VH-VL binders against Coenzyme F420 hydrogenase subunit delta (frhD). Designs and how they scored, part 1

Scores and structures below are computed, not measured.

Target 1, 183 residues: Coenzyme F420 hydrogenase subunit delta (frhD), of Methanocaldococcus jannaschii (q60339)
Amino acid sequence: MNETMKAEIESQDDELFDLTPSYLKKEIMVLACGNILFADDGFSVHVIEKLNKILTDKEKQKIALVDAGAGAPQQVLTLIDENSKTKKIIVVDVIDWGIKPGEIKIIEKDELPNPKYHRLDSHDWPLAPLLREVAEKYNIEVKVVGCQAKYISEPDVYIGLSEEVEKAVDKAVEIILRELRGD
Structure headers, positions and changes below count from the first letter of each chain, unless a header shows other numbers; antibody chains aren't numbered by Kabat.
F, E and O are the ipSAE of ESMFold2-Fast, ESMFold2 and OpenDDE, as the mean of both directions, binder to target and target to binder. V2 is 0.75 times the mean of E and O plus 0.25 times the DockQ between their complexes.
[cut] stands for letters that were removed.
The coordinates of atoms that the task and the answers printed are left out; those that the model quotes come from them. Centres of patches stay.

## First folded at step 4 (VH-VL; framework fv_ifabotuzumab)

Design a1 (from I4 with heavy chain F103W W104Y)
Fold by ESMFold2-Fast, scan of step 4:
Structure a1 (fold): chain C 183 residues (1-183), chain A 121 residues (1-121), chain B 107 residues (1-107)
Amino acid sequence: as target 1 above (183 residues)
Amino acid sequence: QVQLVQSGAEVKKPGASVKVSCKASGYTFTGYYMNWVRQAPGQGLEWMGDINPNSGGTNYDEKFQGRVTMTRDTSISTAYMELSRLRSDDTAVYYCARGYYRWYSGYMDVWGQGTTVTVSS
Amino acid sequence: DIQMTQSPSFLSASVGDRVTITCRASQGISSYLAWYQQKPEKAPKRLIYAASSLQSGVPSRFSGSGSGTEFTLTISSLQPEDFATYYCQQYNSYPYTFGQGTKLEIK
């Protein structure tokens, strides 16, 4: 196909439908990571479900709630480009930081790994350095709301949170709402 | 019980290649990065690279780029590290070590027992 | 590359002593640092991760501290089984790098 015909077809695709994910058209993204099948690794799914019930339709016009699962958060982040509307990402996940089970740890952007020191050109980066790279490149605010897990059942399927982590869900929701609404 | 079991010792001539295996058990193989680290006799630890078993994507230290190939077979939960054009200074113990896929590949909590590779002529 | 430098490279101590090993990064690495213990002919065993978090099953006499570029591993009361080589490792950025090691020997 020649250049003129190809340009016309691409233009028609843009006008007829926009396949850009809705979460990239919103100012704030709450990104839930983890697998509900593995006990406490499902923490973020419970947080997102509560936020979905609390946030108004008006707030949801500016705030995207994204359940990325265990392996997909990197895929979500790699779709961000200069045309994305994202200005803030709040990541929700379980962490292993050696603190008490159910305790919340906030990780700020400047505490994430600095990709400026990466020497390798990788097409597959772990979440933390990728999150820092995307945030620095596109001037996006980042905050990680992490919960110390007590029990991750992997590889066995177990749906349900430990008592300590279940109590942390409401605390995380409160922290995120303050971050979303200001104080 | 999470366990990494490596293949046995190898003796190779300069110019040959060696392929070391690392069989994982007790966890979801595709959920964690696999690192390869080596240690020459009497020397310290040297990171070689990592692989994401889910995607097959790799990251290599520049020193080994062009000579190292990391692969995996998800059907048998096994990772491989192949080093080609061997030199005498490649004589080392080679370790596989599990990383945390989602956040940090260098979060190495479980290590294989090591595979001794001797390159001599 | 981020260069990791340990001090001292060799340390002689007696059972019951308090031992401190220092690790310095050539660039800021936040808290993305681990400490390993390696005994002769064995694989390294992780003692500390996230600079200060004790690995499950590791005795409480081991502790880690520090952030940014300066880190320490402390053994509060040295035991016979603690004589080994200790390594720090940064996992802040590629390529991941280890310190040169600190060999802890009986005095």
Scores: ipSAE 0.645, ipTM 0.832, lowest interface PAE 1.6, mean pLDDT 87

Design a11 (from I4 with heavy chain Y101V)
Fold by ESMFold2-Fast, scan of step 4:
Structure a11 (fold): chain C 183 residues (1-183), chain A 121 residues (1-121), chain B 107 residues (1-107)
Amino acid sequence: as target 1 above (183 residues)
Amino acid sequence: QVQLVQSGAEVKKPGASVKVSCKASGYTFTGYYMNWVRQAPGQGLEWMGDINPNSGGTNYDEKFQGRVTMTRDTSISTAYMELSRLRSDDTAVYYCARGYVRFWSGYMDVWGQGTTVTVSS
Amino acid sequence: DIQMTQSPSFLSASVGDRVTITCRASQGISSYLAWYQQKPEKAPKRLIYAASSLQSGVPSRFSGSGSGTEFTLTISSLQPEDFATYYCQQYNSYPYTFGQGTKLEIK
């Protein structure tokens, strides 16, 4: 094996040992929460699927689109530390705010719950107070793009969004693109 | 449709332990925190703690720390609250109430019917 | 801990009256406040969440308002089934805390 080829192989092997998730190496994270199997609970999955088709390869080098599902968004947030490259998190989810189905509610950092963060040993807080904690501890910009659901089919499987929530997907994509592109 | 059904009333002696169950139906059990709230006779509501049924992780009010244990069995969608070293002032109705995992554990939209625990000598 | 104080602790009213109950938090809780109704020997029933959002199935005569530290529950035209004890609850910070309750009795 020549010396140049040997050095290239060793460099690639080194990269294979880096187990840090790619989304922690990018400046912006779009975190989708929900389950496509439960009607409107799939809202965020449809949003990131459209963003994935619209964003350029260049933009995707700086923006991570993360499908965290229904049970793992908190786990994603707990991996953030001082060495993470994350500067901004946009959470996409269905919410119950008592507004019209399909209406988009933006929740800013200062509107999120303020937990007792002196209990720093807790890794089992709900998403909203955990998001506030992570944002303040690591100086990360956070925003929640929430949609009022009309119908969540759980525990029964139903793939597809209500008419109102389907329209909200396009609105959320517009809002997020402006957020990502500095409009 | 969404329901929380609790175990029946109990009478205990001081120093004993009590374990209250809360069986969930009509929703994805692991998608919601389970809160425990108690109410002494003629008194107000007092939050005891919550459990995330997905992870088993718990948060307890400091006044119950060391005496309370919250657990769950995901195979039967049931949450449990065990209170040990019972005192007369633990006489109360104990409620379970669900809260949304992805946003607010204190979002207690559905409550169990309550379990009366009487502690007397 | 965040202290929740309700005013008044006791209220007597007649059917058709407008009733207001106030809840004050010792620290800012944004809009993370719920109101509950409890009848004797029954579990509490949520009426309002996010300070002003009406729980599905709850009559429109109930409304909530406020943010930060001062909150109000209003019943615009009291009905016989509304005589109960009412509690506010903050869910902004652990531990979650309730007000002492307001007992609404027929005059």
Scores: ipSAE 0.672, ipTM 0.835, lowest interface PAE 1.7, mean pLDDT 87

Design a13 (from I4 with heavy chain Y101W W104Y)
Fold by ESMFold2-Fast, scan of step 4:
Structure a13 (fold): chain C 183 residues (1-183), chain A 121 residues (1-121), chain B 107 residues (1-107)
Amino acid sequence: as target 1 above (183 residues)
Amino acid sequence: QVQLVQSGAEVKKPGASVKVSCKASGYTFTGYYMNWVRQAPGQGLEWMGDINPNSGGTNYDEKFQGRVTMTRDTSISTAYMELSRLRSDDTAVYYCARGYWRFYSGYMDVWGQGTTVTVSS
Amino acid sequence: DIQMTQSPSFLSASVGDRVTITCRASQGISSYLAWYQQKPEKAPKRLIYAASSLQSGVPSRFSGSGSGTEFTLTISSLQPEDFATYYCQQYNSYPYTFGQGTKLEIK
């Protein structure tokens, strides 16, 4: 757990009477996907760490910064229900879109895969169609802020972003702040 | 270098089962979906299903539901596709193909070499 | 299921020609479309993903375009090694589906 995620933990008293995670009680969720141990896969972690330093305590009352890790951001999304206060989700992740390393790609809700046409017996879905389904079902605004990776070191540990992706961190922070502040 | 290596050709009788393996190397096995796609002689490509190697969760095309089982063994980075109650029209080359699990599973960038399964009486 | 229809199903061409293959989806799939090349008795090789993104190592003469329901694969100057069967594939919705294929043969 990094400091950005720790800042979203509820007080002990709140946890005794309401076990709902704090990020589901806020109107806006910034969902970081990735692993700092695998070079450019750590992009989103660097983005939310910078946002944590920039956002005021007042803003953090309405904005949850969630480090979902590389393993299962789907688990965070599956906890959203009719009683959640989430009205907007900004997903931050590395992508492979065949664009220049470090280039930012914005994916709007209507551009996400559409699960309405799924014909399956089981429901273990990738992040993008799950994100679309959750957003449509609960009337949540969605935007994906993706960065084209240059190098992902998996399975080898390498801490640090490529030069191109490192430069993209500040650009992503700027885009997200405009989205959060309505500027 | 990312590589998928499949098991060898199989000849089966109608009613039997076949289990095809797909061994992955060069990447984190649990970070990517594994798709299974088949191709009958002289025909096009047909998606069968995918598995999330991290959770073991599966998604099957309705056509194969009840006959197909997809599994994995994370200790040896190997995915398996078992098809039961074989019919002559199951004669095909069966491929495994890697998908990006975090965003899309159908992003099939690396393919195995294929396993020929012949079903004959 | 989303039906993928390719046009033409068969095409004959000469080295140096500009070749265009079209793929049509029965429902909107945004840019979740890939193109594959398959040579006889070999596994498919991905050429294009996200409708227009060139797979690393694939020659620049290959390009993809389109979004929604209409997609195109173009080979700007056909080479001898390009004679193969080409497939489009949508990965927008389960089950994932492929076009019927376009067989590209020498004239």
Scores: ipSAE 0.610, ipTM 0.829, lowest interface PAE 2.2, mean pLDDT 87

Design a14 (from I4 with heavy chain F103W W104S)
Fold by ESMFold2-Fast, scan of step 4:
Formats: structure tokens, C-alpha cells, sequence
Structure a14 (fold): chain C 183 residues (1-183), chain A 121 residues (1-121), chain B 107 residues (1-107)
């Protein structure tokens, strides 16, 4: 995602000091996780940029495209409460599942880690168990669209996707559009 | 190039405290959870807890709650595990292990070499 | 807590043998299971993650399978360097838990 879209999301948090971002006022959230500076870790940014060009203004009234970067997806999820309008979250991320580079894996809510067996009280959890917790607590539908990375350059800056992951961007866009449009 | 290097062996008396360090290199320290796992002589592996180096937030196994404290110093990419009120059955090798913050902190891919802590009178 | 039970706890085998170790979870853990190899006086080394994904640099004779509550680690043709203790670990739910270990010894 470009700087203008990130700035728009940030500015909305300031309105009336209620700290409720506009993306929490929409029924569907597409949450992009990852960092464009670290090779294949930028996969989700390329997906969300293409979705931004394809979705109509009417669709964007209901669908929020959120570029959370590498460190902020947990922060986005922790802002969800009983007043949020979110009914569905589609998470877009690279994964390391030992499958073919560029292969897409869909992870359903019930396949996410379960954080609550015998509870730890801190609630400082990794993204996936936090996502499951939030989804179950607020009755939110969840789907993760993951792409097997080939190369992540962290901590070194390398802008650009591997050939396999680059080819997966359009496939992910198709899957997400079907999910958003009921196709 | 990802590496976790732990502090050296410790010998303590019952009732003392021990603080083990784990210095990370080759990756963004604040981008990954750090787990602590111990192993008593001839026994299996036991998870103690994890820390998010970005926030300082911790999760402890209930067995260690009240005796364990996990901290970090982001300026030197080092995590610490302090265990207090030591008993002889705390004699173990203590490991740090890196966990991936986006999926599960228990997705432990890189481990430190271990720190032997002996508790005896 | 989710209990992880390995079978067998002890296994004697010869070089060239096919070795199978089973791990059972007391509750469903999807595919959030890893297998580790530990040699004497060394840190554990991850062999398998996500139940069936081979860790980079691990020989292809190692494989993992299963989902939910029943999991298997297989070594297709045992080599001398494979004599070690093997542990399964669930990372589905806090607290994370390990199996009791399977010690693989030469006959």
C-alpha cells in the first residue's frame, strides 16, 4: 500500500477523540500483514494494492482495506470491541508451511490456534491466536489467505517479490474477490 | 545467520535467584517472541513462558507464575529469564527459543545453546 | 493443559530400519505440532513443523504426518546419526506442551 492510504487510516483515528478508525465501521476488513521492504514479506501489500484498484467505491463503503504492516495487525485487532461493525476479516499474509513457494493456503477460523485452553491472563498473544480470540468473542467470520514465501530478506532491505510469489498475487486477488462478492 | 547466545553455567543454593540471558543476532529482535524452555537431567522439555520484546508483554506457564520474570533490553537485543526461590528440582538446562509473532510464539525455529543451572547445597 | 503422549517411550533399532514414532494430543490441535531431535548435551533441533513440513536442511528420510490428535514421525531408513531422543510439541494452545520423549537406541 502507498503512503496516502496509510495516512488516511491514521487521520481517521483523530476524529472526535473517540479513537474509532473508519475501518472498524465497515462490515468487512481485508487485513494485509507484512512489510514491503523484506522481499516476499511484501506479498500482502501487492495484493491489497490490486484490490484497491479493482473494488468499486460502493464496495469500499462496506469493505475496509487495511495495510497493517509487520508490527500493527495485533493493534488493529485489539481495537475491535462490541461497538465495531466488523463481521468478517480476511487476513492476507505470507506463511511458512513447507509447501511450494507461491502456493496459496486458506486457513479457516477453526484451524487457527486456540489461545484459551487453560487461560493465561496477559492477552499479549501472537496474531493468529489473537485473531481466533477476537473472532470468537465478537462473532466475526475469519479466513486467512496465506502464501508460502520463498525468500524473506529481513533484516536486509530488498524490494521485490520472488517469481513464484509474484505469480501468487493475482491468484490471491481472485480468491479474495470471490470471498468478498460471493462468487 | 540467526543466532541466540546464552549466558554461562550457574551454581546456586536453594532459595537464591538466577538470571539467564539470551543475546539475539541476525534478525529484527522486536519482530519475534522469545520462549524459555527448560530440561531437568534425564527429563523431557518443559515450556516456561514467552515474552514479546516489542511490548514487554509476557505469558507464563501457571507452574512458574510468581517465581519467573521475563524481561528484555531492546538496545542490546537481549532477553532475560529470572527464576527466584530456587529449589533443587529447578536444576536444569534452560533454553531460549525464537517464536514467530504473526502465527504462534510456539513456532520455535532457532534455539540457544542452553544454560546449565545447578541448585544444590 | 493439553497432554502430549508419545509411543513408544523407548525404541531399539538397527541402521537401515524404518522407524515410526507416534504422538497423541489429549485435545484437537489441528496441524500445530512440531517434532524435535535432541542429541546428548545439545539443544533440541526442529525437524518438522506444521505436522508435516520438513525443516530446511533436514534429510528427506524424515517425514511427519497427521492432524487433530494423532501424529506420526517416520524415519524411512535409519542412519547412525539418527540415534537420539525425539520430542513432539503442540503450539496450538497455551501453555505449550511437549511429549515425554522417545529415546532411539542402537540394537
Amino acid sequence: as target 1 above (183 residues)
Amino acid sequence: QVQLVQSGAEVKKPGASVKVSCKASGYTFTGYYMNWVRQAPGQGLEWMGDINPNSGGTNYDEKFQGRVTMTRDTSISTAYMELSRLRSDDTAVYYCARGYYRWSSGYMDVWGQGTTVTVSS
Amino acid sequence: DIQMTQSPSFLSASVGDRVTITCRASQGISSYLAWYQQKPEKAPKRLIYAASSLQSGVPSRFSGSGSGTEFTLTISSLQPEDFATYYCQQYNSYPYTFGQGTKLEIK
Scores: ipSAE 0.581, ipTM 0.822, lowest interface PAE 2.3, mean pLDDT 87

Design a15 (from I4 with heavy chain W104T S105Y)
Fold by ESMFold2-Fast, scan of step 4:
Structure a15 (fold): chain C 183 residues (1-183), chain A 121 residues (1-121), chain B 107 residues (1-107)
Amino acid sequence: as target 1 above (183 residues)
Amino acid sequence: QVQLVQSGAEVKKPGASVKVSCKASGYTFTGYYMNWVRQAPGQGLEWMGDINPNSGGTNYDEKFQGRVTMTRDTSISTAYMELSRLRSDDTAVYYCARGYYRFTYGYMDVWGQGTTVTVSS
Amino acid sequence: DIQMTQSPSFLSASVGDRVTITCRASQGISSYLAWYQQKPEKAPKRLIYAASSLQSGVPSRFSGSGSGTEFTLTISSLQPEDFATYYCQQYNSYPYTFGQGTKLEIK
């Protein structure tokens, strides 16, 4: 992960009388899910690092790059409320969708699990239905940019992507830039 | 190698409680939900609930709400399912199964071997 | 709750046959459906996830298809080890629900 992005996320408490995380004050959130320590699970970290180099300072005022690998992505989503400025969330993650390793799949909001029919007194929801709930409740546009993993080294530490997933990083960056810039 | 190993068979009297364990190995225990599913003799599969081992948060099917308690101990990568006020119709094989990991990874892809619970006088 | 209904409940077939099992959801579940095989006295084994994705290590004669409310599991050329009970399961909405099962027996 880039130190500038890390510093931006970690400075959530910089404002003395406003504890709202900075990423909730921006219109667009790119939410990286994954852990660089577990081979292909680090895919999103490589994507977000490249985006950080490409995006201008002006674009970064509107776009938050959030690395949720150090904490649960669910925690980031649960902080979204009616006062948040978030209008669009792009989630970047490895997936297991049974496609070829390194292949990118875009999961649209209506393809996410539908929480409307959850009949439980919910104490805790998995990321995918939580993302759908948050998006529908707060009228947020959502896309998941997923890459089919080949190798996840968990629980063993292995830093580095498989060849197929490494080649997918630039394609994911291109797709995300189109989403961010309206190309 | 991902593996779930459950505790041994239990025989309980009506009104008692039973606590089944499920020890995980070969993956990050806190990264995946853990599901509990039961199967009565000659019957189909019935989902009971799941737990997020990272937070301890639980989701229970309403049929078991008030009688089931799911917990975990992260120091030994073990999940527990306790069912109280047992009745004869709770006689079943109880399974743990690895659940969601973010977007579709791990949804009931690995199952424990099952724990037979017999409720009889 | 989302009700999962399998058809047929019982199926008799011969080695080499092509068989299909249908699963219907009472409400739309997108592609959040899995298929399991269960042999007597054993834990269920996942065959298919995300409606059509083949679990690693499962023979290619097994395939899944469908989305929304109607799904099928196909076994293209039955082998002796395939005689078992098959379950579909939705994981779109809590509580997660299983079909009643389809018992596949030798003719």
Scores: ipSAE 0.712, ipTM 0.853, lowest interface PAE 1.6, mean pLDDT 88

Design a16 (from I4 with heavy chain Y100F)
Fold by ESMFold2-Fast, scan of step 4:
Structure a16 (fold): chain C 183 residues (1-183), chain A 121 residues (1-121), chain B 107 residues (1-107)
Amino acid sequence: as target 1 above (183 residues)
Amino acid sequence: QVQLVQSGAEVKKPGASVKVSCKASGYTFTGYYMNWVRQAPGQGLEWMGDINPNSGGTNYDEKFQGRVTMTRDTSISTAYMELSRLRSDDTAVYYCARGFYRFWSGYMDVWGQGTTVTVSS
Amino acid sequence: DIQMTQSPSFLSASVGDRVTITCRASQGISSYLAWYQQKPEKAPKRLIYAASSLQSGVPSRFSGSGSGTEFTLTISSLQPEDFATYYCQQYNSYPYTFGQGTKLEIK
């Protein structure tokens, strides 16, 4: 077989077996972190469920809503590379900032831990320094929309948000929509 | 009731190794980073490293790299810190301390009671 | 490494006094700073995180302020149980580093 034919077959195989997750093919990622089984830790799941109902099909062509759960946000971030289409990441999570339960705290990219001073041989970074590293390396805009938790039931299963955090879901949705739509 | 309970005091000779344990209870062990911090007699606090109990991944301060090994056993919710080639200046109280897994590991909310390690000839 | 420097290293005060302890980072750390209290022969106890957020269960007389490179821990109306050593800690960057400590003694 000639070399041109072999090259064409190899190219076709690569295209047929493109395993890139769909959320890496969109310009904006809303990354929900948390576990619905642990009371207020389910905040982000409620936020993305509402966004999914509000966003149009056209908007969903460029905006990915990713439910990463409690254990997988780091894995989602480590899949980002130079071939990813991601230009902006909005992280939605509960936080503990010592503010009133249900209060929203916005953390900007430059407020995240700076891995440029990192000297250790890192095998597994926490989400915040990893998010900063990925954003700096690939020139991605980042914003964290955090909600002060009142109660996280872990390790006990408790489905449902505290009253204060439940009220914060609509506020977070509003903030995120303005971020996505420019208004 | 989150608790971290550490193993008892150790006396070691220079050149030996010591392995300190930290047993966790009252939370999901694999959901939170575990930090190790030491304190020499009459001196301040020194961070040694952290471990992600879910993955087993570790981050060590360069000054301990090659001498420290952090591990865990998820079946008994226990973290370990082993320090080898002990010197007299490794005499210290060694603490384990829980970090916030998902966002950042380094602001430590719950601490073990400490394990005194004495290195003397 | 980010160097953390506390001032003063020793402080004498009386019950009812307002006490301030300063912590300086050698590089910008945003608000990624915690304050700990340590009593003799005890493990450290976290008082403040995110520079200004009070740990649950810690009395409101403790407060933290600052961002970037300059941080302050304040104890209003000092109580007998507050005589201890205080440490600041940055968690902006690996390796995490502590200040040298401030020993608060009864006058």
Scores: ipSAE 0.386, ipTM 0.753, lowest interface PAE 3.2, mean pLDDT 85

Design a17 (from I4 with heavy chain Y100S)
Fold by ESMFold2-Fast, scan of step 4:
Structure a17 (fold): chain C 183 residues (1-183), chain A 121 residues (1-121), chain B 107 residues (1-107)
Amino acid sequence: as target 1 above (183 residues)
Amino acid sequence: QVQLVQSGAEVKKPGASVKVSCKASGYTFTGYYMNWVRQAPGQGLEWMGDINPNSGGTNYDEKFQGRVTMTRDTSISTAYMELSRLRSDDTAVYYCARGSYRFWSGYMDVWGQGTTVTVSS
Amino acid sequence: DIQMTQSPSFLSASVGDRVTITCRASQGISSYLAWYQQKPEKAPKRLIYAASSLQSGVPSRFSGSGSGTEFTLTISSLQPEDFATYYCQQYNSYPYTFGQGTKLEIK
């Protein structure tokens, strides 16, 4: 095909093509952080897999289940802008909060660390202050459902949760479903 | 056993640069933020910045911006802090300290032994 | 920047005493506060994090409390090895900041 003609067709297609990720077109995002290969770091993966089986097709029209892995949650958050439909983010992760292994800690927006600098384009920030910054800038409700880890095996592959953290999966699912559905 | 081992003491002249190393062992180096904190003789603790060893991304205290560079080498699990244009008031013990796993960098559970940097006239 | 102020800066006490050190933040920091112990010529050792969580291996005589802007570190029944300098640190907001320190000396 002639280069000029091909460029014109490609330009027309680009003007009609919405490149926004589907999870940014939904009102609620459940953001799972962690890696199933590294013992308790797999907690969020187990939670989001159970939610995927429980939520109805109708609920999934409004709720995005995002498995971001260990390194990509910051990048997901930096894609949020004024055109995103996101109104609520529920983060699911392991934490080190000094509580008993397997205990769930709920962290509200006002309890998140509040960074001094505005860095929405950066994926270099730790998850918590980036989440706070995005939530405040775009008026998004946020809640973190954290589980105290007992053992994280990285870099060694170890598939499976500690007994304490495994028991926490169903509790986290229940908490999240209440948050998504109300009482 | 988690351990951070720092390079040895340095004596520098004003205007020089110093590069302190911090070798990590006993944990996943790329999974935890690394903080740098200094302490002038007889004074309190001062946070300088942090680095994400996975991405190489850094956050510096405004006071050190332009003079400090934090880097890492993942192949040898080592973090570095370089401070340039040294002044006499940069005389301090410099510490590396491990932050939290992924979620937040700011609490520091394991500390290196410290590196004394003396900036003489 | 968030200013951290400790009270007192110096404290003399006897073995067996109950000792309380306070830390005030100039802004609300929720529970993002840690307490460190530093002995002469040694690196700081974390005692408490998340305002009230005791670091593994730290004796139960150490406890932390507070939230927002007012925090306390308590040592019940002081022991000889507890004579050291104590620092609070906020990690709510960049840049992270430390209190000026409290030097605990034997009477």
Scores: ipSAE 0.481, ipTM 0.776, lowest interface PAE 2.4, mean pLDDT 85

Design a18 (from I4 with heavy chain Y100P)
Fold by ESMFold2-Fast, scan of step 4:
Structure a18 (fold): chain C 183 residues (1-183), chain A 121 residues (1-121), chain B 107 residues (1-107)
Amino acid sequence: as target 1 above (183 residues)
Amino acid sequence: QVQLVQSGAEVKKPGASVKVSCKASGYTFTGYYMNWVRQAPGQGLEWMGDINPNSGGTNYDEKFQGRVTMTRDTSISTAYMELSRLRSDDTAVYYCARGPYRFWSGYMDVWGQGTTVTVSS
Amino acid sequence: DIQMTQSPSFLSASVGDRVTITCRASQGISSYLAWYQQKPEKAPKRLIYAASSLQSGVPSRFSGSGSGTEFTLTISSLQPEDFATYYCQQYNSYPYTFGQGTKLEIK
C-alpha cells in the first residue's frame, strides 16, 4: 500500500467512525428543555415541533433542533468542545421568574449566572451557569427564551399545556425565527 | 407535598466522620440539585456544596474540599453528606436544600429540618 | 468569593411598621438573589427568589427589589410572627454565599 492509498483509506475510516452528534456539526443549536409528561414543562417540545415544520431543509443544514428533555440539556452542553461547529445556542424552557403565566422572558448571555472556576474537583454545574461557562469558553452566542409556567404536574403525568402557556408557544416560535433569520 | 427529611442528631469525637442523610419525597428526586448548608451555633448560614442526583456530580466549597463527600441513592431518593476529620468548629446544624431545576424552580426552595452535629471530646 | 453584606445587622421595630433590609454584593450578580426567613430553632424558609419573585404561600407584605449589586427586602406592615433573622443569598456563582443576617426584634 502506498502513502496516497493509505491516506485515502484513513479518511474513509474517519467518516465511518465519526461519532460526533449531528447537532454539534451545525452553527446554531436550538436546545429544548423540559418533559412533555409534566404539563407546562412540555412547553419547549411544542416550540421545537413547530420550528421543525417551519424551517426549510436548507436552514436545517445550519440549525440543529435538539429536544434534550428534562435531564439531558446539561449532557448536550458538556459534549461541546473545540471541534464543535456551534456558534450560537438558543435555549427554550419554562422559567419561574414570578411574572405572569405565559409571559416570555429573554435571558441574555451576560445575565446568566457566572460560576467560579477555581475548584479542582468541580465537575458539574446547574444548567444556567453551565450554559454561561460553555458560551464563554468556546465563544458561543447564547439566548434563553423562557416562558413563565402556570402548572407543572410532576411527579404526576399530565399531558397538555395550560391555556396561557399554549398561547405563548407561537410567540416563542416568532421570537426564535426572528433570531435565526434576522427578520 | 414536597418534603426533605434528615437523619437524627449526632455526637462525634474530634477526628471522626459523620454522615448525614436527606430523604426526598413528593417530587422527581433526580430533577433537582441538592445543596448542603451548615450553621454553627449563633452564626450565619454557610454553603458547603451541591450534588446533581441524576449524574452524581458534585461541587464543593474550597473550604471543605478534601473533607466532604456528597453522594446519593436514587432507588430511595436519599442524598448524603459525609464530613471527615471532624474538628470542634464543625459543630453546627447541617441542612439539605433543594434546587435548582433548570430555570423552573429557584435555588433552595425547600429545606430539610436540619441535623445537629456536635463535635466534642 | 462574592461577599454579601446586609444592613442593618440588628433591627428593632413596632408592629405595623414598614421595615427595609438591604443586601450588597461585592460583584454584580444580576437578579440571582434570594431572601430567607429563619425563626429561632427552625430551618430557613425562602421568601423571595430572582430578587423580586415572591415564593408561593408567603404573605404579600413581603417584597424584594434590586439588581446587580444592591437589593432590598421590604415588609410593608410588620406582624408579630415576622420576628426572625433574615438572610440574603447569591446564586450567581460558586460558591453560593449568604449575607451575615439581619436579626429583627419586634417590640
Scores: ipSAE 0.591, ipTM 0.819, lowest interface PAE 2.1, mean pLDDT 87

